# Designs tried in a protein design chat: VH-VL binders against Regulator of G protein signaling loco (loco). Part 5

Target 1, 177 residues: Regulator of G protein signaling loco (loco), of Drosophila melanogaster (Fruit fly) (q9vcx1r247to423)
Amino acid sequence: AALECRVIVGYLGTIEMPKQISHSSKLQTVRSCIRKLRQEKRQPTIVLMCITPDSLSLQSSSGGVLATYSSARLNFVSSSSESENRFFGLVTSAVHNTQIEEEYEPSAGSAAAAGHISISHSCHVFVIDTKLIEHAQHLQRAHEFRLQCTRDPISNLCLEFPNNSEYVVNLVRSMYT

## First folded at step 3 (VH-VL)

Design s07 (from a2 with heavy chain F105Y; framework fv_iratumumab)
Fold by ESMFold2-Fast, scan of step 3:
Structure s07 (fold): chain C 177 residues (1-177), chain A 126 residues (1-126), chain B 107 residues (1-107)
Amino acid sequence: as target 1 above (177 residues)
Amino acid sequence: QVQLQQWGAGLLKPSETLSLTCAVYGGSFSGYYWSWIRQPPGKGLEWIGDIYHSGSTNYNPSLKSRVTISVDTSKNQFSLKLNSVTAADTAVYYCARGGDTYEIYSNPAYTSFDYWGQGSLVTVSS
Amino acid sequence: DIQMTQSPTSLSASVGDRVTITCRASQGISSWLTWYQQKPEKAPKSLIYAASSLQSGVPSRFSGSGSGTDFTLTISSLQPEDFATYYCQQYNSYPLTFGQGTRLEIK
């Protein structure tokens, strides 16, 4: 892919979010997820992350694809805070066409089915740290997952990612210092 | 140039409390996890617990009811107390630094034990 | 708790031999494994961290490989100073756990 950001990250875990969550509370929820997974005191799993305009994929250190999320599923991304610019949460969404089955008295066996769309959200927590990358140098493909910015040859400025991938790439770039 | 030196009780009777201290020289005490590890004669290694300079501790569940690790940051020392000892607690006890670190959690992460104390033989016998 | 199982428990070898020691975790630990060497009456010495990264000052004849649950320590050409007990240790999660050790003895 022409626009591609490859980075080595540590993966701490995923927390399924409540179905009834307001858009305005997403930042607070992500920060809560980061705090919870940090408190579990587990070492992160090294994951190779590849971001393109169309998708974000996670690969194991052995090269197997663990997960792929289309750009449309990238719902929200945020760091834990300005003072701790090493952890971030990525919220992915999954859309389901759901049959609503309503059960009501006095007819316990009665069901009325109507289609509607429901959305589920998952918060995935990652860490970016230069020393973690140094520990990952032994991985066979580590050299392919350096943070890279596609640059305009004339201005030497980083080219911008379209779609929801823009938010993730910008956050990742800001965390490399 | 980091060196760990340890000292404390050598011979104990059953039911007594084991007490050992480890002092850190030649390097920063803050920003690292400091562990106690033991090795019964002729057997393998068992992790007991660790402590951060803030006093935050993690203990092996098998020993949690009997173990306390504490820190004295003014002296760059940390200590192990193990209550109600039995013959099964006979071992060489080591203090150790939690190794090569990366700065996950905005503090050292646990990776490996890169510096060890000289070891203290503790014998529990009646 | 994650159980670490080493194989063999002991082995005998001659100077110049290629020696392999294996370690298996009861669940996936990614690459979060350290190999140690322990000589009689001494504290263990770290040889390899992150499954395959050689510690500074450790001879290049030592190498590590593996990820997930199966790991191997290799000594490509055994030297007299290498006769010792070797331990693997996971640091993926608390409590930290060690293998039972592999005793490497002169033939």
Scores: ipSAE 0.000, ipTM 0.510, lowest interface PAE 11.4, mean pLDDT 80

Design s08 (from a2 with heavy chain I104T; framework fv_iratumumab)
Fold by ESMFold2-Fast, scan of step 3:
Structure s08 (fold): chain C 177 residues (1-177), chain A 126 residues (1-126), chain B 107 residues (1-107)
Amino acid sequence: as target 1 above (177 residues)
Amino acid sequence: QVQLQQWGAGLLKPSETLSLTCAVYGGSFSGYYWSWIRQPPGKGLEWIGDIYHSGSTNYNPSLKSRVTISVDTSKNQFSLKLNSVTAADTAVYYCARGGDTYETFSNPAYTSFDYWGQGSLVTVSS
Amino acid sequence: DIQMTQSPTSLSASVGDRVTITCRASQGISSWLTWYQQKPEKAPKSLIYAASSLQSGVPSRFSGSGSGTDFTLTISSLQPEDFATYYCQQYNSYPLTFGQGTRLEIK
């Protein structure tokens, strides 16, 4: 039932983000990625983006699955700017585990030294094509597949959608409005 | 059933403005991109630009500073203006129906130029 | 801009021959390629879209194949009405671009 948002978007490409990135620079890094891929002057590849509470997947018109990301991997989403909402970047995360190199028997208080986790990020750039918005059939299909959402009256969070997935749905819906 | 009929200036002098109009009969004007394409004598095809019924346009960067494409939805017509013509603009000009330049999930026939106007020879000479 | 290069630029063939024309894109265009046939003093006619899909009303002797950067148009058992110039066109990236054309002439 109505727990899936399907939307046609243009896919421009993916750029691996620097491993060292602060929260304050993430927005500007996404905007830089959008700018770089736009400057390549490549026409976007049209994909069907399917968003559920558990995952986001990209599918080709041939039905092939190009990528699937669990909701836990959805790290950040932003448009290129407030005044130009044609393009958006989706940041996904990948977790890497490293182990300590020394053998010892740690006490309970030294268990925190037992491992190291590093996270990498990839920025995927998409466009809401004004031609798709103006094409009546595509606009109708986008409206039909919008996710239904029950809001928590206190927090205003969508109960069917994890926070990360909800941000993607909300951004995409705002671009079709 | 769908027909594109075009008309406009044939003989121009350098520096003048080329003006052509294309009318669509027998089919829907909405839901398609309408293109202008030219072909110099004995040479290949060059895409000039396209327009949607809303007035949204795309232009070939090589011509963008000189080209304007406009639409009159009340008449199911679209028009090409090319400013500051030179001998290099001598060509047969075609209007054509195309779809999105993107793949669609609804109808792949929208992605090709499936109907063409009869062509208009434009000659630029002194 | 994506450059489309056709090979050969011209070829001579006889009725009944199998003819192959190739088209190469300077960048990946997936399957977003149309083949056109143009006869003298006529507008082009679309033959094949999405690299391999035959247009309605086009004879089955025409076929297309390829994806990415390399594409082919094949005419099995060439007929007299097939002598024409053939163009490929990509619609993956603006500006839309055409190949330079392949002129198919009677031997």
Scores: ipSAE 0.000, ipTM 0.453, lowest interface PAE 17.0, mean pLDDT 75

Design s09 (from a2 with heavy chain I104S F105W; framework fv_iratumumab)
Fold by ESMFold2-Fast, scan of step 3:
Formats: sequence, structure tokens, C-alpha cells
Structure s09 (fold): chain C 177 residues (1-177), chain A 126 residues (1-126), chain B 107 residues (1-107)
Amino acid sequence: as target 1 above (177 residues)
Amino acid sequence: QVQLQQWGAGLLKPSETLSLTCAVYGGSFSGYYWSWIRQPPGKGLEWIGDIYHSGSTNYNPSLKSRVTISVDTSKNQFSLKLNSVTAADTAVYYCARGGDTYESWSNPAYTSFDYWGQGSLVTVSS
Amino acid sequence: DIQMTQSPTSLSASVGDRVTITCRASQGISSWLTWYQQKPEKAPKSLIYAASSLQSGVPSRFSGSGSGTDFTLTISSLQPEDFATYYCQQYNSYPLTFGQGTRLEIK
């Protein structure tokens, strides 16, 4: 069997991050992005997140690929806080050629290689089901994605519907480290 | 706008079956979990179980062997049956709407019990 | 099961007082806690969800705080209509569980 993990998450939106971000300020910036998008009270878009050792992709309920990020483009992932583990942020990088003014999905190679290259970072905010037991509406969405549910007979936990953002954060980290 | 009305047996003898029904008016029945909660006289609240419009149920493990919750989507009703009652089952029983719609992902307020039935006093005595 | 314990069980206060009620979970529940107010012979009313978010239509004198295992409900200036029993409830995991209640009485 292939090494692949699939989770259903709600997508809230994307915020462009500041150009100058220190290593120690990434967590605070992600938390700020989560807070801002939560306050907008917009209806989340249901997406299937597919995680492999080499890439992370987002798919629609019809199976169409919305975005794919290679492991090199995945910069940072974190939950909102220890006290609020329903939401998480995923930071991806994008390469821009200043001559073209076009956004690129894959990360660039060496800065010395192509000359006029800049790198930007975006924070994508997601929400997770906090309940341990699968809801009927979530089961219906799993059928639309054609997922197979493995239900633990003791806990009734369904892996397609993780109980908190910590699970997804740890899953992403484990696949890319 | 949304209103819950409940009815059923009020006075029972030990070993009988408690039966209560809750009808939903003025709003959508689908897309929400519907719960039963009870409160013994002078005591706190105890969650009994919930049901989704599809018929999927969750029960309090302490009551699971005796409780059945069912739904009739054609009438926008859900019902509680609790068998083998004892004096310990004497309580006010409430039906309530709990949040579990797509909106609950962005607004946790919908996970609280926001609409309640009027309550039904059930007394179990010999 | 997650056990919810409220303190105090009963409290006497006067109009205008600042009142604090505490709720403790036997294990971590993040922020998945709702506070309810119940008056005699009435169904409970939701006041605060997600530990600190005020329910629509609830007066601003009510506030909630806390995360993990320790939570508080505060009434900044008690009004006559606030004398009631208050319950906390966790919705982090099934079965859903309530605290035993705190009865707020006129001093």
C-alpha cells in the first residue's frame, strides 16, 4: 500500500505573510492569521487534504485538484494554540520572477541560478472537527470523496475526521521530517 | 422561530417503558443533532443521547443498554424510549437542538443547545 | 467520561457584586465548554460558548475565560434577573457532561 494520509478539513482562506519573518515569529504570525480569518465568520470550504512524504495536495469534493505543494514548498505548520486546537495554519512558499509578475507554485532552486527571483509566503487556515465520533454529515462528505472509513470499535474514531488540529499538524510534520 | 414541543407518559411504575416524542416546528430538521437531556428533581443535568436526521445515534454509556432514540423525518419528530425504569429515572426530560451543521465549523455557537422543549416531568413510583 | 466539577456549589451575593463561578474538567477539553443559566421551572439558556464567546443577546456583564481544565464565568455587576443556577458543559468528547451546578442566591 502507498504511504498516503487523507483528511477532510474546512478551508477558511489565505493571507500573504510579511516579507521579513524571523524564525521565532512564525508561530505568532500563524496565530494572527488564524484569528483574523476566524473573525471574518465566512463559511469554510470542505477540502480533502492528501499528505504523502513528497507532497501535500488539496482536492475538491468532486476529486479535482485545487493545489499541490511539494515538500520543499511546505515552510511551517502549527495549531492556533494549546487552549484552542480546532484550527491550524499551513505556510507555503511561492516563487516570483520580478520580470514576469507571474506567481509560480513550485519553489525555486538557488537564488544565484535565475537572478531576479523573490520568494513569498502564504498562510492557509483550516478548521478541524473536534468531536471523537463521526457525524452523519461528515460521513456524507466522505462518500463524496470516496473515502474508506476505518472505525475503531472501542473509541468510534474515524480517521477521515480527525478530532483536533494537533493530529493534522503532527501528521504533516511526520511526513516531512 | 424554531419551536420544540414534547409529549408522552408522565406517571410510570417500576419496570415500565418511558416514551417521549419531540416535534420540531418553524425550522429545518435536517443538518442538526437532536438531543434528550434529563434533570432529576433538585439535581443537575444529564445528557441521554442524540440523533441525526439520518438515524445515526450517540448514547450516554450509562444508559445505552436501556435507551433508544429514533427519528421520523416525514413528521419532523424524534422520540426517546427508556425501558426497565426505576425511581432513579424520575426527572424532567428535555429535548433540545444541538449544533452540528456545516456552520458549526466556523461558528462554535451552533454546538451549544440553543432551542429546548418545554420539559416533561416523568415520575416513577409504585 | 470527563467529569465536570463546579465551585462553589452555592453562592449568596448582592445586586452590584462581582461574581465568579469556577468549573474544572477531569481532563483537557481545550476551549470546548458552554455556560448555561437556568431559572426555576425553565429550560436552561446558553450564555457563553467556546469558553469565552458571548452568545447573541446575552448582556456584556457576562464573560468567560479559561482553557484546558480550568474555567471561570464572571458576572461583573450582578443584576436582579441574574439569580439562577449556572451550569458548565463540555463538548470535547462523548458523552457530553455537565457540572453539578452553582446556585446563585440573594444575600
Scores: ipSAE 0.000, ipTM 0.464, lowest interface PAE 13.2, mean pLDDT 76

Design s10 (from a2 with heavy chain Y102W; framework fv_iratumumab)
Fold by ESMFold2-Fast, scan of step 3:
Structure s10 (fold): chain C 177 residues (1-177), chain A 126 residues (1-126), chain B 107 residues (1-107)
Amino acid sequence: as target 1 above (177 residues)
Amino acid sequence: QVQLQQWGAGLLKPSETLSLTCAVYGGSFSGYYWSWIRQPPGKGLEWIGDIYHSGSTNYNPSLKSRVTISVDTSKNQFSLKLNSVTAADTAVYYCARGGDTWEIFSNPAYTSFDYWGQGSLVTVSS
Amino acid sequence: DIQMTQSPTSLSASVGDRVTITCRASQGISSWLTWYQQKPEKAPKSLIYAASSLQSGVPSRFSGSGSGTDFTLTISSLQPEDFATYYCQQYNSYPLTFGQGTRLEIK
């Protein structure tokens, strides 16, 4: 498996998710987040997504690291629909320790200890910019991020510019499972 | 120039809900994140959360269970509600432009909070 | 959460002095740090973004440096209007966090 993958994507924004979300409704929640941010019609921020077995990070074209998520914080990833997928969502988690405001009453097992820990979820929405598939624009963006274009020997496509969001979704899943 | 003006109730009793509103004048409301930051008297700054014109929010995990930020795009306003207040919530509350880590990072020329409201002192006492 | 620690918590200086304030992050934040100035009973004012970029309208005597975990704000020749509290703030990761502040007082 690849030890490090780098892909250029557009970032649309982040939406805080409900505290309690079932596994079966994660896909629907991601699709709702994608729909909401698409409706804003803002210009995507072009970012470099760096994927390693230990972490996923986002970098700007100016050379700075925008965010880093350890593999433990990566919760879910999915595309927007079953048709041509240009958009995908990445769900990250953050762990917080909550203070007990009420009298602590010991219960059987470890259930009481879990009450001291709270987890929040955020959905980050990305888009594949189809205009960047043109060779000249592709090379221009790669130069902005100080990257050499890496071609997949099987598909002959540039790994830094995926042709659809399912490619990135599958890449993220393969690195962390 | 962009101007932020804020208002809301200043004196609360423990367990009540804090409510503040911020109005944006002289600039575009859309395309920016709008934040709430607080500062207890004589202490440092604490980021509460932000909102985009679409209604998308980010909250400080320490306050998330008690905080709601909402937006009224038709009036260029956004509001903060903080439930179940205690004396620890006594602070000057500021609204500001900026706040999302992703958005702030995306533009190196963008300062995290470039325009601020005048501040609202909220005192929680019995 | 990323913890931001400023040093010193307070200092006294005279007009014309070179003043240095430091800020340390509990983990790497690259260059994603902003410095603010706050005068009594006023909202903070941004001075420096991206660790070293001077905000428009801010005097050139202010400068910032550093990357990773260690950052410095320098005032090359202190003026009377510079007596204030200074804060660093990281924007590398959610939630946004501020340092505890450094109070710059007249000697």
Scores: ipSAE 0.000, ipTM 0.443, lowest interface PAE 15.1, mean pLDDT 79

Design s11 (from a2 with heavy chain F105L; framework fv_iratumumab)
Fold by ESMFold2-Fast, scan of step 3:
Structure s11 (fold): chain C 177 residues (1-177), chain A 126 residues (1-126), chain B 107 residues (1-107)
Amino acid sequence: as target 1 above (177 residues)
Amino acid sequence: QVQLQQWGAGLLKPSETLSLTCAVYGGSFSGYYWSWIRQPPGKGLEWIGDIYHSGSTNYNPSLKSRVTISVDTSKNQFSLKLNSVTAADTAVYYCARGGDTYEILSNPAYTSFDYWGQGSLVTVSS
Amino acid sequence: DIQMTQSPTSLSASVGDRVTITCRASQGISSWLTWYQQKPEKAPKSLIYAASSLQSGVPSRFSGSGSGTDFTLTISSLQPEDFATYYCQQYNSYPLTFGQGTRLEIK
């Protein structure tokens, strides 16, 4: 069994973030994304989240994989300090090479790496809600995602993850208590 | 196969309360949003609100002060009450199944209204 | 609220014609749009969801395209049973909103 943490969450949506956002402004941007999606008054989509050192995946209650993000793409995570602490945003990043697969792009441009690499950021908003979790636990495979993180067999303490996944695991665990 | 059957009041006077019920047969009641939609004679469609089997509701802001949607999970039924009706509330009212809460690619967990009730004509006249 | 505007409000066509109906959202809705067909005295029938995905059992002559604010429903070769009123609906945000409808009539 590899290091993993499995949890039921509600998904509210995803918002694209500004390209030129500083690390210190990410918290304010995440709060803004949470506020925006909460204002849409949508019922959260039930999602089974599995976190490992290598990836974070979102699964449907029937077990289908809906999304997978490598741990290298996990950029930032935080709860909303402007609302109840049950909402959190996860920022993922993706690198786009604008010269790839483009036959008509100028040859002079292909030599300028800085002008042809762009990074996008997306904020995914989730909620940990006792009523939602109670409902989801009766669905197919949902019982496997009652908050479960790998533990040390001797101390029975939750093991720490060696990379960006640690921040997501720590946030989820703190919100589940 | 999923089938929705609806019933309730047909003729109302101004200020009365409209009450309609929709029963779901042949499929799972849980895991879906259940909606009410209306259509005034000769006009377009207006979404009223929806309910999840847990009792969680969403309402059209234009009707929120007058509308209540409730659920009876033991009977696989959901109901609409609209208070203080006026002639503007004259319409065919439909119940419908919309959205699956487990579809993350469907934002806000809606895909379409794939099953509809037969419709109930409600007339509000003096 | 997101306003949905359909164009045209009505059109006349002949069996075998290619018909195009458009729908414009007052703000971006990504691909979160459904197309419905409604015949007189009947409940609407879902044709296309997520702007371009065909509902099970719907004939392949129906297709949808578009994203953001501009969307199109196309019927590649009109059949007699296709004369009806067509509605678009956004489900990007609450409240859910419909277009005013496009009435498709025999020429």
Scores: ipSAE 0.000, ipTM 0.472, lowest interface PAE 12.8, mean pLDDT 79

Design s12 (from a2 with heavy chain E103D; framework fv_iratumumab)
Fold by ESMFold2-Fast, scan of step 3:
Structure s12 (fold): chain C 177 residues (1-177), chain A 126 residues (1-126), chain B 107 residues (1-107)
Amino acid sequence: as target 1 above (177 residues)
Amino acid sequence: QVQLQQWGAGLLKPSETLSLTCAVYGGSFSGYYWSWIRQPPGKGLEWIGDIYHSGSTNYNPSLKSRVTISVDTSKNQFSLKLNSVTAADTAVYYCARGGDTYDIFSNPAYTSFDYWGQGSLVTVSS
Amino acid sequence: DIQMTQSPTSLSASVGDRVTITCRASQGISSWLTWYQQKPEKAPKSLIYAASSLQSGVPSRFSGSGSGTDFTLTISSLQPEDFATYYCQQYNSYPLTFGQGTRLEIK
């Protein structure tokens, strides 16, 4: 059977990342996003995060779906650089098509639509806090759905999750233990 | 060494309010659901409800209109109030520790009722 | 609500016997089932959690199996201290529900 992980987190916000990011600067950019949103001192929005092999979704306490990301869009996850490891950033990718349609009257008729593909990255910042979990009205729903995970005893990874979802689940788990 | 001690009313008349308190010693109060479970004489177990140290509660729908569970985190205690009792509420009442939602993998060891109070017999008669 | 039904309601056995108790859920509960032992005038004691995992300090003669809707508790060689009432309980969904109990009596 497919695995599902449900966790209640506080959502601080989303920041669009630079379009050109080196492999080595991705971590620094995520940590910068975490620091920026923490500095705003905004009260976190309580959301239920549901992670499956195929997707990650965010649901409000009233039950509405706020966002859904396919596992292929889960690009990077990292915690804060601070010693208190309670914040994490999740980077998702989105494909944007910019369609350019040119019309002109040449001697030979032609019509062409040219699409330019650009990829954007967004950093979503969350806080885990055992006190927030206790206060969330979605706690009963999270508690009602049990996650079964067959973990490799050597690597400690969930064998049934695709790589992207598996990394998110394992990071969040490590922050709660 | 975690231990739960409970106390409260033993003999009630119909329409009165049942009140029981459970105190937790020797272990962490935070991070667990704290439950009330009852057992009528000669019958099986019925889950009443649970509470986190934050005050968040879950109730059995069959009892929801009459039951209130509350917590006093300064004393590591939680309490049960059941309104409008009838003879059908005669039972031994237990407090118990169970459920840990901080582990998102739902570690099975934390979801069993692993520590129980001694039980309180509540009789509703005449 | 998920109804838990135990079978048999009672059984008689002798020391040294192999005893099997069954529990059936009215809908799928995965492996989220705990077995309890209760002696007269005492609170229940957890024996098995997650359908098949032995609680710390519980003798190895106790074992559990099953998933989905059908579950079994087995005592491989019954001892005098094992005569008690046994309950299954699901923790897959609220409200938490228990089986009606199986009384294990001396033959």
Scores: ipSAE 0.000, ipTM 0.453, lowest interface PAE 16.2, mean pLDDT 75

Design s14 (from a2 with heavy chain I104F F105L; framework fv_iratumumab)
Fold by ESMFold2-Fast, scan of step 3:
Structure s14 (fold): chain C 177 residues (1-177), chain A 126 residues (1-126), chain B 107 residues (1-107)
Amino acid sequence: as target 1 above (177 residues)
Amino acid sequence: QVQLQQWGAGLLKPSETLSLTCAVYGGSFSGYYWSWIRQPPGKGLEWIGDIYHSGSTNYNPSLKSRVTISVDTSKNQFSLKLNSVTAADTAVYYCARGGDTYEFLSNPAYTSFDYWGQGSLVTVSS
Amino acid sequence: DIQMTQSPTSLSASVGDRVTITCRASQGISSWLTWYQQKPEKAPKSLIYAASSLQSGVPSRFSGSGSGTDFTLTISSLQPEDFATYYCQQYNSYPLTFGQGTRLEIK
């Protein structure tokens, strides 16, 4: 029915952002986060990224949902475009009521806000596993995630196993921009 | 009123190391990315790399094996070293301020080069 | 790498003319494009960032438009000091890349 794209990627980690008073550009934030997490050489967690017009979610091979971000929380996406073109970052936002919770009642006759609201940002870093380009490895990984591969008739490779990060970035942008 | 002043050796032989320094005056050094960009005679612009005041660097993949950018925050300076130069490295080299500090949610992200050094001609010949 | 292609590579114009220069990206860059002006023997000067935002101190005769892959720089009424080479640059992803330049010459 609705548009849905699924890709298998490695998750390297999340870096929490400081309060939104003054900050470097979104592109530079992603670049810095990619460099930091890449240099830590942590083993990536293989995840299924599900992209729909309403949300982006990350799922484990066991089917557990690791994270879900509504489209309103998706702030920015970009790759570093290094020679191997393997890494990309996703910036998400979250709104917090710092003094009042769910019992807050909005004003009836005006758009004036009441209470204290703060916004946080996080940069999530992902990597493409180019070793999974072989058809047999794609089938094994797809079986682990309980999904069917969409076979490209020309290359005979699964579209769910992208060979570069710009492909994933463009999928996300096409869904939310 | 930000000004960038650059200096360094202009004449090199093949295999030598190119070294240039850029000093920042009249503005904050922290919170910005500082870039090196080059322009071979009669040709267009090529981005070499950038550095944040923390020492974090990004390099053009085509030059990454030969390039080092470093920062001296106490002097508001950053420097370029390019190893193993050849005639293809003959160019005018510029330092520039890239990126901007901004309020993360409301402001658009950008990395325009809004201030540039005067340029340094580097010639590589035997 | 994102390839930036400018058109035309050169053009001749007269003072008072309306001049248009275009830039095309090999893939989508949203609005993350800057236009620069470079005069002989001088460093480039930024004119427009985020595709359409005028840099402080730049005359209002300069304007930019476009998004995605196609971008335009317009000079509404050319002045003598505007004869220069113009470059576009994307900052959507690393490595940062420039167009090949457009030379604007006196007719």
Scores: ipSAE 0.000, ipTM 0.442, lowest interface PAE 17.7, mean pLDDT 79

## First folded at step 8 (VH-VL; framework fv_tezepelumab)

Design b01 (from A5 with heavy chain D99E)
Fold by ESMFold2-Fast, scan of step 8:
Structure b01 (fold): chain C 177 residues (1-177), chain A 124 residues (1-124), chain B 108 residues (1-108)
Amino acid sequence: as target 1 above (177 residues)
Amino acid sequence: QMQLVESGGGVVQPGRSLRLSCAASGFTFSDYGMHWVRQAPGKGLEWVAVIWYDGSNKHYADSVKGRFTITRDNSKNTLNLQMNSLRAEDTAVYYCARESEYIFTDYGYYMDVWGQGTMVTVSS
Amino acid sequence: SYVLTQPPSVSVAPGQTARITCGGNNIGSKSVHWYQQKPGQAPVLVVYDDSDRPSWIPERFSGSNSGNTATLTISRGEAGDEADYYCQVWDSSSDHVVFGGGTKLTVL
């Protein structure tokens, strides 16, 4: 048995977080990203968000996989409010390998290469909206887009999502209802 | 301004108990996980314990597990460490520290705000 | 049990670059954080998530992390940088914070 949560969300966009921006204001930064993308007044893209202990994936309404993030890349999640539009931001991390070469050094002028691993963060903004969900359900079978959680067949209790995925599931669950 | 102030340190005999407190101000205490970190005279930093923002989960270093209990009172903005069955090896400055705001990252927790520490001496 | 290894001391001349290493098995897969501690003072976070800095820390502090070694780099070293430096990771398998043994930086 596998833990899984599936939910229809509207996707508004992604903002790359510059490396130099202080992470001490993470909540404020996420809320700023939500505000910025809401201000653009773009029509949300309907996506199915599938959350497991190992990953979070985004699928188009036509069934294509748009993005997949391992659980280890789920860094932070927060909402701006519990209003009828229910906007939230999800921060993911990505690891990039860089190489720096220097040739003119004081001792020899020889070429040297240094490897550096850097981590970038992206804030993805979503909305849980009843009108959007109703529209999506007219285009697809309703059961494929319902919020689902895995229940233990013996005790009928919702199984615990370990680690980072649990926080995303709990936030989504609270906003969906 | 964000501040953490430890208290309750002192000199105590082996086998006795001592309770440390940490008073937080300048931030929303209930939003953050909290840590205790200690440092023996002339030695390095050693992690002691962590408690989650709501008190629902706790973890301890193997050297203190079963003897120390970490608790918090969010209504009073206070973190506590109850230390039982104290040993000479527990002699250290004890620091209260606030966990980073990325509460569920697999990239790991770090401490961005630290108190000034309180000295605990266990001697006969 | 996960272990971080640091050299006990590093010396640099004023104006030169100091490099403090932190060794750990596959440490490049973890996020490394660095603290500065001056005598009689509490530790201060100087680098987090391998290479990011708090806004109150000078740009000459930087970090890297790959393979089995993470490095704290302090450019244009000055007397005010003399301190003990500690690396730190979170070991998710044990739910433990792990500190390195510390490195004393001397500017001569």
Scores: ipSAE 0.005, ipTM 0.475, lowest interface PAE 15.8, mean pLDDT 77

